# VHH binders against FYVE, RhoGEF and PH domain-containing protein tag-77 (tag-77): the designs that were tried, part 3

Target 1, 198 residues: FYVE, RhoGEF and PH domain-containing protein tag-77 (tag-77), of Caenorhabditis elegans (x5lx76r375to572)
Amino acid sequence: KLHYAAVEFLKVQNNYVQYLKEMAVLYPEYMERFGKRVGRDLLASHNGHENVVLQIKKIMVQILPIHEMLLKEIDKVCSNWDSRYPNMSKTIGTFADFLKCCQPFLDNKADFLNKLLQLRNEDKEFDEATYMFETEVFKRGKKGAVIQQLDQVHQNFMRYKLLMLRYSEYLIDDCDEKEKAQEAIQKLENVTQAVNQK

## First folded at step 13 (VHH; from s02 with W101Y)

Design u01
Fold by ESMFold2, look of step 15:
Structure u01 (fold): chain B 198 residues (1-198), chain A 124 residues (1-124)
Amino acid sequence: as target 1 above (198 residues)
Amino acid sequence: EVQLVESGGGLVQPGGSLRLSCAASGFTFSDYSMSWVRQAPGKGLEWVATIYSLGSYTDYVDSVKGRFTISRDNAKKSLYLQMNSLRAEDTAVYYCARGTYSEPIGYDSEFDYRGQGTLVTVSS
């Protein structure tokens, strides 16, 4: 049904905002608290560069407010939903260009992964703290590693395109909303092509 | 660390009302969708209602639509279920549940962390 397709945007965006808050806030805070318990600054500079966890945090806090605004707009569309006047396409189309805000993270994703793996291999206390965060914070829902969740930013781009394609399938042909849906899909396609090229 | 404490259950006649509460602590309540689930005697868990993190969008199982209202107060870290026009089939232990994701941000959500529940008995 068209309403259920629209609600899928809300479900996905709600989960994504929660993910961003966990990575931008909870992980660095956990590493600080664990470090105090063991008498080490686990977020200290490494090899003359800022700690990779802090580098990731900086990018995630830039992304977060944009996605919080998108969540509010999607929530508004779903909460005021009237199937006679479907209206998700404008919201997604308006924010499609802003979803490129993840570009700095994607440009650096492989480097972040390598630096995080290296730090975990070279610093036993950092590795133990990361493992405890993974098992204590992610124990329910999905058991996952911090490293695995770095790919989530890229996967979220792909999800928006797929969500719009599904939503558009339930729209009546040759109507304003389906035309706007096709425009939003094209914008998302352009974003995913730019992201995949990096 | 994470705690969910349900209260407000009791014995009520058919057609009556109850208001359930869930006090949350040990996590950032406003970041999570929240749900009520219930377990009738001799049956499995049944999803009852969900409220998303912003508090605006709600969804209900068909059997309670129009009778139950889920709400939240993010400042008080509390979840509520107003149950009106209660029926015998609503008899169950009601649990407060925190929503979570079951994959790196997928379409499937799971329920995480539950308290001991609060018993609602509807009997004449």
Scores: ipSAE 0.204, ipTM 0.632, lowest interface PAE 4.9, mean pLDDT 81
Fold by ESMFold2 at other seeds, look of step 13:
Structure u01 (fold): chain B 198 residues (1-198), chain A 124 residues (1-124)
Amino acid sequence: as target 1 above (198 residues)
Amino acid sequence: EVQLVESGGGLVQPGGSLRLSCAASGFTFSDYSMSWVRQAPGKGLEWVATIYSLGSYTDYVDSVKGRFTISRDNAKKSLYLQMNSLRAEDTAVYYCARGTYSEPIGYDSEFDYRGQGTLVTVSS
């Protein structure tokens, strides 16, 4: 079970990096392509402010490189895995200090949600383009999926702690790796509390 | 538009080998995990193997471990499956699939397969 718990980090991180790329790259690109087909700039400024899709993109491209680095390190741990010498805890603990990079997104999430809802209500072509993105990228038609996915940035913090707790459960008691796991869990808890104090 | 085109199937005797290829286009191939899935006649889809985006970690269904090798070439936007020691039970249409995530973001990936597949028949 310890190897499967380590691989869970790889599966979750791979999916999260894909999510970040979808929101930072694919969604703005889709809106540009759809806009060209219908003769409109769907990413134009709204009420004198930069379009919310571009605001989200700017922040997500700052978050993405840090998570790509974490993915690389997790992949390295899994690819060289030896259950006699488990070693995921150092990677997670070291990286925990950098997770604050998402704070600008979390500080603005409510504003992003409101602006997206407003645009979808007021601009029928923006709404249709977003719906088509949701159905073509997410494989299922579901109005509001883009909005629901904004919450994944916050939920991802909780996942690292949960993953470390599960990983630690399979370690033998009173070993060095279990002590390092407890240290990583404490770092993640401290970062989570600091991030949530907005 | 996302396209996945499989090739390399054919008729082979038990114990033989085949190499499947998948040409990908319309997306950034190196950003995605990729999988092979198969469908035997009259049955549902079965996951066969996955290779993660960096190309180093792989995973296989138990029945093919040690016989099949998944690989990718990100520069050529291509996915491969080397199938050795083929058995009658390996007879199926094989599909190349792009990995996507499920909701909530978690442990399982969804499979996005769009090609016609390539038929592998193992028979004497």
Scores: ipSAE 0.125, ipTM 0.584, lowest interface PAE 5.7, mean pLDDT 82

## First folded at step 15 (VHH)

Design v05 (from u01 with D59E)
Fold by ESMFold2, look of step 16:
Structure v05 (fold): chain B 198 residues (1-198), chain A 124 residues (1-124)
Amino acid sequence: as target 1 above (198 residues)
Amino acid sequence: EVQLVESGGGLVQPGGSLRLSCAASGFTFSDYSMSWVRQAPGKGLEWVATIYSLGSYTEYVDSVKGRFTISRDNAKKSLYLQMNSLRAEDTAVYYCARGTYSEPIGYDSEFDYRGQGTLVTVSS
């Protein structure tokens, strides 16, 4: 039903903000604490460059406030929901252009993956700390779970498009909200094409 | 280290009320959706209610709608379940759960419960 489709935006965005915090804040903090316990700076520069964990953090800290505002707006839509006057499309359409803020991360994702793999292979204590983070923070974590999390930025874009398509399916034909939904879908399509074409 | 400590259970007659509490520590409580789940004797785990991170939107299993109210206080890192009009079928151990998500799709929440739970017994 239409209400359930709208609420899925809240679930997905709530999880995405959690993901951004995990990678931008929790992972660097965990590595710092683990390093202090073993007498090492696990976030020190590597091969003459800033540690990849800190490079990822810098980008995600810029993304996070934008997505926290989107979460707030989606929450308001769901909390004030009236199926006679559905109104999610404006919120999603308004933020579609801001989702381009993820472009620097996507441009560098392959490099971040390679740098993380290299550092884990070359630094035993970094690798152990990452493994412990995966098992303590993600609960169901496994070796490589941090690497899988890097793809969440791209997958989040695809999720918004899929969610709008499902939401639009439940809308009554020939209504203002259906028109706004199609406009939002078009904006998301334009963003996902740009994101898919690094 | 993530910790969830439930309290407030007890023995109550049908039609009675209880208020469950959950004290959270070891994570940024306000970043997570929180749920109550329960396990009746001889039954599997059942989802009861969820409250999302901002505290405004809530969801309930049909059998408790109108009787139970989930709430949270992000400043106190606490989750609550007000249980009214209790029935025998509400008898269960109740767990406070932190929401996590499945990879790769991100639609499903899994329940991260770590406390001992609190026993609610409704007996005539």
Scores: ipSAE 0.213, ipTM 0.635, lowest interface PAE 5.0, mean pLDDT 81
Fold by ESMFold2 at other seeds, look of step 16:
Structure v05 (fold): chain B 198 residues (1-198), chain A 124 residues (1-124)
Amino acid sequence: as target 1 above (198 residues)
Amino acid sequence: EVQLVESGGGLVQPGGSLRLSCAASGFTFSDYSMSWVRQAPGKGLEWVATIYSLGSYTEYVDSVKGRFTISRDNAKKSLYLQMNSLRAEDTAVYYCARGTYSEPIGYDSEFDYRGQGTLVTVSS
């Protein structure tokens, strides 16, 4: 049980880094390539403001390196795992404060959603390019998947808190690792409260 | 366009070995977890093994643990399955699959894209 709970951190983090790369790198690049084919800059400023795809990219690029480092650390814990000496809590607790790096995205999520929906409604080539990205890169075959995926940033916080709670459940009471797990859970709760109050 | 092309299957005697390969193109291979799944005649798909994006951590179904080794070469965009001590029950079409995310929390990943597969037959 305890080893499987630890491995779930690796699964979640691996998937989250993949998500960040899709939004920070693949989506803007796809929009550039599609734009070149149709002779239009799909990422041009809109109504005097920077294109929303580039605004999202700027934030995701700040988040990505932190999460790549966390992935490496979680991978090390899982690859060297010894159930006699469980040790995931330090890694999660150390990175918990850095997880606040997504706060600018969460503060602006509603605005990003509105701007993205508006662009898709008002710019047919932007809408078609986004649809093709959703079907060719996300492999989910549904219009609107990019919008649905904006929730992953907040859901990632909730995932780590829930993963730590499950991991802590399998630890022996009154051991150092369980104390560190409770500290990590408290840090994650504090970050979650700060993020959700806006 | 995402492509996964399996190769290396064939006819092998019980106790023999084969090495399967999967060539990936059309996506950034190093960003994804990769898996092997198999389908025996008349049966559904069975997950065999997964390797995570950094190439360090691996998981196997119990029936192949100790006999099969999954590996990847991110520079060559290739996934491998070394199969040793093959048994008749390993007879199947083997597919490589790209992992994707599908749930907020859970133990299972979705599989995205499989090629035509490569047939492994273990028989005298």
Scores: ipSAE 0.238, ipTM 0.649, lowest interface PAE 4.8, mean pLDDT 82

Design v06 (from u01 with G99S S109T)
Fold by ESMFold2, look of step 16:
Structure v06 (fold): chain B 198 residues (1-198), chain A 124 residues (1-124)
Amino acid sequence: as target 1 above (198 residues)
Amino acid sequence: EVQLVESGGGLVQPGGSLRLSCAASGFTFSDYSMSWVRQAPGKGLEWVATIYSLGSYTDYVDSVKGRFTISRDNAKKSLYLQMNSLRAEDTAVYYCARSTYSEPIGYDTEFDYRGQGTLVTVSS
């Protein structure tokens, strides 16, 4: 049980880093390439402001390196795993304080959503390019719209606390790792409370 | 466009070994977890092994643990499966697959692309 709970951190983090790269790199690049084919700058300023896709990119680029570092550390923990000496809690606890790096995205999520919806409604070529990205590049299960992907930052944030709670449930009482797990859970609780407030 | 091309299949005796290769193109290979999946004659698709994007952590279906080793070379954009101690039950078409996440993002994985496969036959 304990090893499986630890590996869930790796699976979740690996998937989240892939998501960040898709949003920070692939989507803006696709919009540039599509725009060149149709003779338009689909990322041009809109209503006197920088294009929302570029605003999202700027924030995702700030979040991505932190999560790449966390992925590397989780990968090391899982690859060297010994259930006699469980050691995920320090890694998660160390990175918990950095997870509020997502706050600028969360503060602007409603604005990003409104601007994306407005652009898709007002600019048919932007809308078609986004649709083509979703169907040609962003291939997974039942397709998630780019709009739906904005929620992944918040959802990922909540997942770390859930993962730590599940991991901690399999640790024996009165051990050092259980104490470190409780410390990490407390840090995550404090950060999630701060993030969920307006 | 994403392309995955498998090679290295063939006929082998029980207890023998094969090494499968997969050449990837059309995407940033190092950004994706990669898997091998297989389909025995008349059966559905079975997950065999996954290697995560960093190349350190691997996971296997129980029936191949200790016998198969998945590996990758990100510089060569290549995925490998070393198959040892082969059994008749390992007979299948083996596919190289690119892994992606399911929605909502969690620990579950899906496969969004796979190659045409390479046949492995284990028979006396």
Scores: ipSAE 0.329, ipTM 0.700, lowest interface PAE 3.8, mean pLDDT 83
Fold by ESMFold2 at other seeds, look of step 16:
Order: structure tokens, then sequence, then C-alpha cells
Structure v06 (fold): chain B 198 residues (1-198), chain A 124 residues (1-124)
């Protein structure tokens, strides 16, 4: 059971890195390609402000390399796994403070949501392009799925705490790894308290 | 746009070996975990093995551990399955699949298989 709990970190982080690439790279690229086909710049400034898709991109491309490094470290832990010497807690604890790198996104989530809804309501080609991205590229959602996915940054932080709690349940009491697990859980609790107020 | 093309199946004696290949195109291969899944005649789909995107972590269904080896070459956009010590119960159509997810957080992996598969028959 302890190995399976450790592998859940790999699965979650692998999915999260794919999400970041989809939103930071694929969505803006899709909007550019669709715009060229219909003769419109779908990412043009709106009301004198940078397009919200580009604002989201700028934040997520700053986050992505950090999460790619975390994925690499989690992959190493899982690939070299020996249940006699469990060692996930240090990796998670070390990166817990770096997971706050998403704070600018979380601070602006409501604004991003409102701006996306406004553009989809006011710009027919933007709305159609987003719908086509949601259905053809995501392959997971219907109209509105990009908006729904804005919450994934927040939910990912909460997930790490839950994963650490379950991992810790399988550790032997009064061992070094369990102490490190409790330290990592506390760091994650501090981060999730900040994001739960959003 | 996404294409997965399997090859390398055939008829083989029990105890023999085969190497399956999968050529991928239409997506950034190195960003995805990849899996082999199989379907025996008259049965449902069974997961066989997964290799994660970096290529360092692998996992297998218990019935093939020690006999099958999954590998990938990200530069060639290719996934492989080396099958040794084959048994009659390994007879199936084998599909290459990329691992997909229903949500970025906390949900099961789905297998996106698109090819026709490659038939492996283990018989005397």
Amino acid sequence: as target 1 above (198 residues)
Amino acid sequence: EVQLVESGGGLVQPGGSLRLSCAASGFTFSDYSMSWVRQAPGKGLEWVATIYSLGSYTDYVDSVKGRFTISRDNAKKSLYLQMNSLRAEDTAVYYCARSTYSEPIGYDTEFDYRGQGTLVTVSS
C-alpha cells in the first residue's frame, strides 16, 4: 500500500503538468490559429487591457518549469522506490513553499473568470474558438470547460495535503519518514489555508 | 490528428518472444505517459503496462511481471513492449494507448487507444 500511495503523487503531478501545458501553451496557440482562419485577432487587447488569455499564459509559463522539476523529482522517487526506506516526504516538503508560485493566479482567478465570460458573451468568434478548443483539444468538456478548469490550480494544492495524509497513514509510527511527513503536512496546511480563503 | 500505429504481432510458440512497436504522431509524445492494453478473444480490455513520460517509471499487471518489458524512445516517438516467455493466455489484440485523464486532479487515468491493434497469437 505505501508504494501505491507514493505513486499517486506521480499520477497527480503528471496530470497537473499536462494541464499547465494545455492552458499555458495549447489554448493560446489554438486561439491564434483559429483567429488566422477567420481573419480576426482573437487575443487582441480588450477595453485597453491585455487579453485575459495572454494574462493567464504569462502567469502559467512562470509556474510550469517549477512544476516540471517537481514532476521529475517525484518520478525519481517512484522509479527508485524501496518500501523499506520510504522517502517521498522530503521531496514534497521541499517543494511545498514553491507551490505558492501559483498565488498570482489564485489572486486573479475571479477576474480571469469574469473577463473570459465577458469575451465569450461579446465576441462570437472568441466563443466559438474556445468551444472548439474545449471539445476538440481538451476532449473532456462542453461549453464552459475552460472556465471550470481555472479551479484546477486551487484544487491541486488541496490534493497534495490529502495525498500526504494518506501516505503518512501507511508509515511506521515513530520513524524519521513519519516525522518528515508531518512536517510536510504542516507546510501544505499553511499553503492550503491561504488558498481556501479564495 | 493523434495517431497510434501498432506492429510486431504474430503467431508464436509458448515460451517464445515477440517485440511490439507503436509509432506515435499528432501530439507531443514526450509529454505523455504511454500504456499497452490488450483484449483477449471474447473478453474485455485489460491494462498490461504503463511507462511514464520521463521513461524512468514503469508498472505492469501482475500476470506479466518479469516476462514483459515496456520501453519508449521519445526521440523516435515510439513505444515498445518486449514480451518473453509467452503463454497461451497472452493471446490478444494489443493496443498502444496514451494515458489521458478526466481531470487534472484526483481522477482515474483513461486509456486513449486509436489504432487497429496488433494480434499476438500464442499457440503450438
Scores: ipSAE 0.192, ipTM 0.577, lowest interface PAE 5.5, mean pLDDT 80

## First folded at step 16 (VHH)

Design w01 (from v06 with S30R D59E)
Fold by ESMFold2 at other seeds, look of step 16:
Parts: structure tokens; sequence; C-alpha cells
Structure w01 (fold): chain B 198 residues (1-198), chain A 124 residues (1-124)
């Protein structure tokens, strides 16, 4: 039913905000704590450049507030839901242009991957700490490597259009909300094209 | 490091009420969706209710809608389940569970931690 499609936005957004916090907050904090226990600064500069974990953190912290605000708005829509007056399309349409905030991460993803692999190869204690983070903190039934988690930003970005298409399919034809849904889908398509062009 | 400690279970007559509590520690409680799950004697785990991280949106299994209320206090790192109009089929060990996403990230969730549980027995 239409309510279930609306709640899918909340589920996906809640999960994505959790992911952003894990990469932006939990991973750097774990590396700091592990480093203190072994007497090393695992986040020290590498090859004259800021540590890649801190570079990722810096970008993720810029993405995170936008997605926290979107989560708050989606939560309000779902918490006050009345199927007679569906209203998710305005929220998604309002935030669509801001979702391109992921672009700096996507532009640098390959570089982040290479730097993480290099640092893990060259610094045994960094590698051990990252391994321990992957096995102890990511506990999700199917554990993922930090490297594989870098793909989540693009995968999530592409999901918004699919969610809007599913939501729109349950709307009554020729209603105001369906028109707004089509407008939001067009905005998401335009942002997707802009992101993929770079 | 993550700890979830349930309390408030006990023996209650049909039609009665209980309030379960869960004290959370070792993680940033406000960042996670939280759930109650239960296990009746000889049965598998059954999801009961979920409250999302902001504390506003809630979901319930159909069999408890209108009778149970999940709530949270992010400042106190606590999760609650108010159970009213209890029935014999509500007899179970109730677990506080932390919800997380499955991979790849989508709409699916799973439980990555749960407590040791608190027993609720509904019997005359």
Amino acid sequence: as target 1 above (198 residues)
Amino acid sequence: EVQLVESGGGLVQPGGSLRLSCAASGFTFRDYSMSWVRQAPGKGLEWVATIYSLGSYTEYVDSVKGRFTISRDNAKKSLYLQMNSLRAEDTAVYYCARSTYSEPIGYDTEFDYRGQGTLVTVSS
C-alpha cells in the first residue's frame, strides 16, 4: 500500500545516516582508541598528506548534516502519515538538488580506495586496527570490509529515484501528489545526470 | 562493549499490564533504531516493535498493535515497551535489540546486538 512505500524512504534514509556516522565518526574514533592502546597515532599524516581516514571523515561530515535534516523531515512525514493526504513528494523534491552534496566524495572515491590499500600495506598497526574495526564494530551478520563500504555513497544516491518511482506507482492517477511526485522524479533525474557527468 | 540490559518482566494475569525497560551502553544510543523482539517457549525470535532513531516513528507487529507502545529516551539511553491487555500468547522472553542495516544498504534491517532478555509470563 502507499503507506508502506512512504515508510521505505524512512528505512533507507535511517540506514544511510547510520552508515555516514559509522564512516565519519565511528571509524576515526576507533582508530584513535586503538592507537592510544598501542602507543601510536594511527591517523598521523602519511607521505606528507593528511591521513586518508581523516580525508574521508572531512567529506562525510559535510554530507551528514544534509542527510540528517532529510531524515528528520521524512520522519515527520511518516509519523504524521494520513493516506488521504499523501505528502512525501514535497519533501523529496525540496531536498533533491542538495543530494549532489555527495559529488566531492564520488570524485575522490578511487583515490581514497588506493590510499587506504596503500596505508594498510605499509603500516601494520593501521592494518590491524582496520581489521579489528571491520570484525568487531561493523557487526551486521554479513561483515563488510571498509573498502567495500566506500561504494555505499553512490549506491544510496541512485536509490532515491527508484524510491520515488515506487511511491508514485501507488498514487491515484491525476492527483496533485502524483504531479508533485513526477516533478520530484525529474529533479532527481537531473541531479543524477549532473553527478554521473563528472 | 555494546550492552543492552532488559528489566521489568514478571508474572501477570491476562488483561494485565507490564512495562519493560532496556538500559543501553557502549554505543551512541540516539544514532540507532531500536527494537523489541520476543521468543515464546520452543519458538524462534519474533519481531515485536521498532522505534526509529529520532523517536517519532514506530512500527508494530499486527498482533500487538493498540496494546503495546514502544518508546525511547535518548538522553537516558533507554528503550521502553508498555504492554497492556496482555494475553497468554504474549508469554515470551523479551529482548531489547539494536537494529542495523544489512549490506548493501537499502531498506532491509537486521539485529546486530541483543540483551539476555526478561521473561514475561501471562497466566492465571
Scores: ipSAE 0.449, ipTM 0.764, lowest interface PAE 2.9, mean pLDDT 85
Fold by ESMFold2, look of step 16:
Structure w01 (fold): chain B 198 residues (1-198), chain A 124 residues (1-124)
Amino acid sequence: as target 1 above (198 residues)
Amino acid sequence: EVQLVESGGGLVQPGGSLRLSCAASGFTFRDYSMSWVRQAPGKGLEWVATIYSLGSYTEYVDSVKGRFTISRDNAKKSLYLQMNSLRAEDTAVYYCARSTYSEPIGYDTEFDYRGQGTLVTVSS
């Protein structure tokens, strides 16, 4: 059970890095390509402000490298796994402080959601392009899927703590790794409290 | 346009070896985990192996552990399956599949694209 709990970190982080790339790279690129086809700059300024898709991209490209580093470290732990010497907790604890890199996105999440909804309501070509992106990239595409996925950055903080709690449950009581797991859980609790208050 | 094209299947005797290849195009190959799945005659699909995007961590169904090796070359956008010590039970159409997620922060794996497959027949 302990090895499979460690691999859950790899699966979740792998999927999350793919999500970040979809939002930071694929979505803006799709909007640009669609816009060229229809003769419109879908990423042009809106209501006197930079387009919300570009604002999101700027923040996402800052957090992506940190999560790619975490993925590499989790992958190394899983690839070198020896159940006699479990060692995921230090990796998660070390990166817990860096997970705050998402704070600029979280501070602005409600504003980003409102701007996206407004732009989709007011610009029908933008709305159509976003819907087509949802159906071509996610294959689960329903109107609003991109909007709903903005919440994933917030939910990721909660997931790290849940993964550590599950991993810790399978550890032998009174061992160094369990102590490190509790320390990592505490760091994640502190980060999630700060995030949830915003 | 995402394309996955398998090759390397054929007829082989029990105990023999084959190496399957999958050429990928139409997406950024290095960003995705990749899998092999197979379908034996008259049976459903069975997951065989997965290799994560970084190419170092791999998983296998128990029945092929120690006999099959999944690998990838991100520069060539290619996925491979080295199959050794083949058995009659390995007879199937083998598909290259692109792995994705069902939820962005979950751990359940889905396959959003697969190729047309390559037939592997293990028979005396």
Scores: ipSAE 0.383, ipTM 0.728, lowest interface PAE 3.4, mean pLDDT 83

Design w03 (from w01 with Y113V)
Fold by ESMFold2, look of step 17:
Structure w03 (fold): chain B 198 residues (1-198), chain A 124 residues (1-124)
Amino acid sequence: as target 1 above (198 residues)
Amino acid sequence: EVQLVESGGGLVQPGGSLRLSCAASGFTFRDYSMSWVRQAPGKGLEWVATIYSLGSYTEYVDSVKGRFTISRDNAKKSLYLQMNSLRAEDTAVYYCARSTYSEPIGYDTEFDVRGQGTLVTVSS
């Protein structure tokens, strides 16, 4: 049970880092390549403002390195796992305060959604390129996948506390790891409150 | 275009060994977890093993633990499956896959299979 709970951190974090790379790196690069092929700058300014894809990229490239480091540490914990000496809590607790890095994205999520939808409605080649990106990246081609993924920044942020609670439930009472787990949970709760209060 | 090309299958006797290879191109290989999945005759796809993007953590279906070893070489954009102590039940077409998240993002994975696979037949 405890090993499975620890591995769930790795699965969730691995998937989230993949998401961040898709939005911060792959999507803008795809739009540039598609645009060059069809003779358009699909990331040009729109309505006098920087293209929404580049605005999202700017924020996500600040988030990505933090989450890449967390992934590396979680992978190390799982790869060296010994259930006699569980040790995930320190890793999560150390990174808890850094998870506020998602705040700029969350503050602007509704605006990004509206701007993205507007651009897709007004620019048919932008819309087609985005649809093709969704097909190429996800294999299974779902219209709107890029838009729906904007919710995942908030959802991923909220999942850390839930994962720690599940992990802590399998720990032996009154041990050092359980104490560290409770400390990490408290830090995550404090960060959650700060983010949700805006 | 994402391409995954499997090789290394063949006919072996029970107890024998094979090493499967997968050559990847058209994507940033080092950023993806990679998996082997297999399809026995008349059956659906079965997950066999996954190696995470950093190459350190691996997972296996219980039926192959201790017999199969998944590995990767990010510089060569290659995925491998060393299969030892092969049994008749291992007979299948083996596919290399990118492991991708499913929606909503969470614990679930999807397998992005692109190649024709490589047939492994274990028979006397």
Scores: ipSAE 0.339, ipTM 0.713, lowest interface PAE 3.9, mean pLDDT 83
Fold by ESMFold2 at other seeds, look of step 17:
Structure w03 (fold): chain B 198 residues (1-198), chain A 124 residues (1-124)
Amino acid sequence: as target 1 above (198 residues)
Amino acid sequence: EVQLVESGGGLVQPGGSLRLSCAASGFTFRDYSMSWVRQAPGKGLEWVATIYSLGSYTEYVDSVKGRFTISRDNAKKSLYLQMNSLRAEDTAVYYCARSTYSEPIGYDTEFDVRGQGTLVTVSS
């Protein structure tokens, strides 16, 4: 039970890092390659502003290294796991305050959504390239999947708290690891409150 | 563009060993968790093993634990499955897959199977 709960951190973080790379690296690269093939700059400025794909990229490349390091630390904890000496709570607690690094994305989420919708409606090549990315690279096979995924950055906070609560349930009472788990849960609550205040 | 090419299957007696290989191309191999899945005659796909992107953590279906070892070489863009103590019930076509997700936060893993597979037959 406890080992399974620890591994769930690895699954979730692995998936989230893949999401960040897809949005920050793969999507802009795909749009560039598709544009070259059709003789268009699909990432050109739109209505006097930087293309929304590049705006999203700029923010996500700032947060990606933080999450890559967290993935590395979670992987190490799981790979060296010994249920007699559980040790996930320190890793999560140490990174909890850094998770609010996504605040600039959250502050701009509605604007990003509107700009993506507008560009897909107004530019047929952009729309087709985004659709092809969703079906070939994103692996979710549905038109609109990129737009739907903009909410995942905020939802990530809820998932870490839920994971810590489940992990803590399997810990032996009155042990140091359970105390550290409660501290990590409190830090995640505080980050959630700080993010929601802005 | 994404290609996964399996090899190393064959006919082997019970108790024997095989090593399966998968050559990957068309994507950044080191960024993906990789899996082996198999399909026995007349059956659906069964997950066998997963190795996470960093190459340190592995998971196995219970029926193969202690007998199979999944590994990867990110420099060669290759995935491997060392299969020891083979049993008749291991007979299947084995496929290499990218392990992807249906939601960034969720637990649901999807298997992106692209290759022809490699047949493993365990028979005396």
Scores: ipSAE 0.302, ipTM 0.686, lowest interface PAE 4.2, mean pLDDT 82

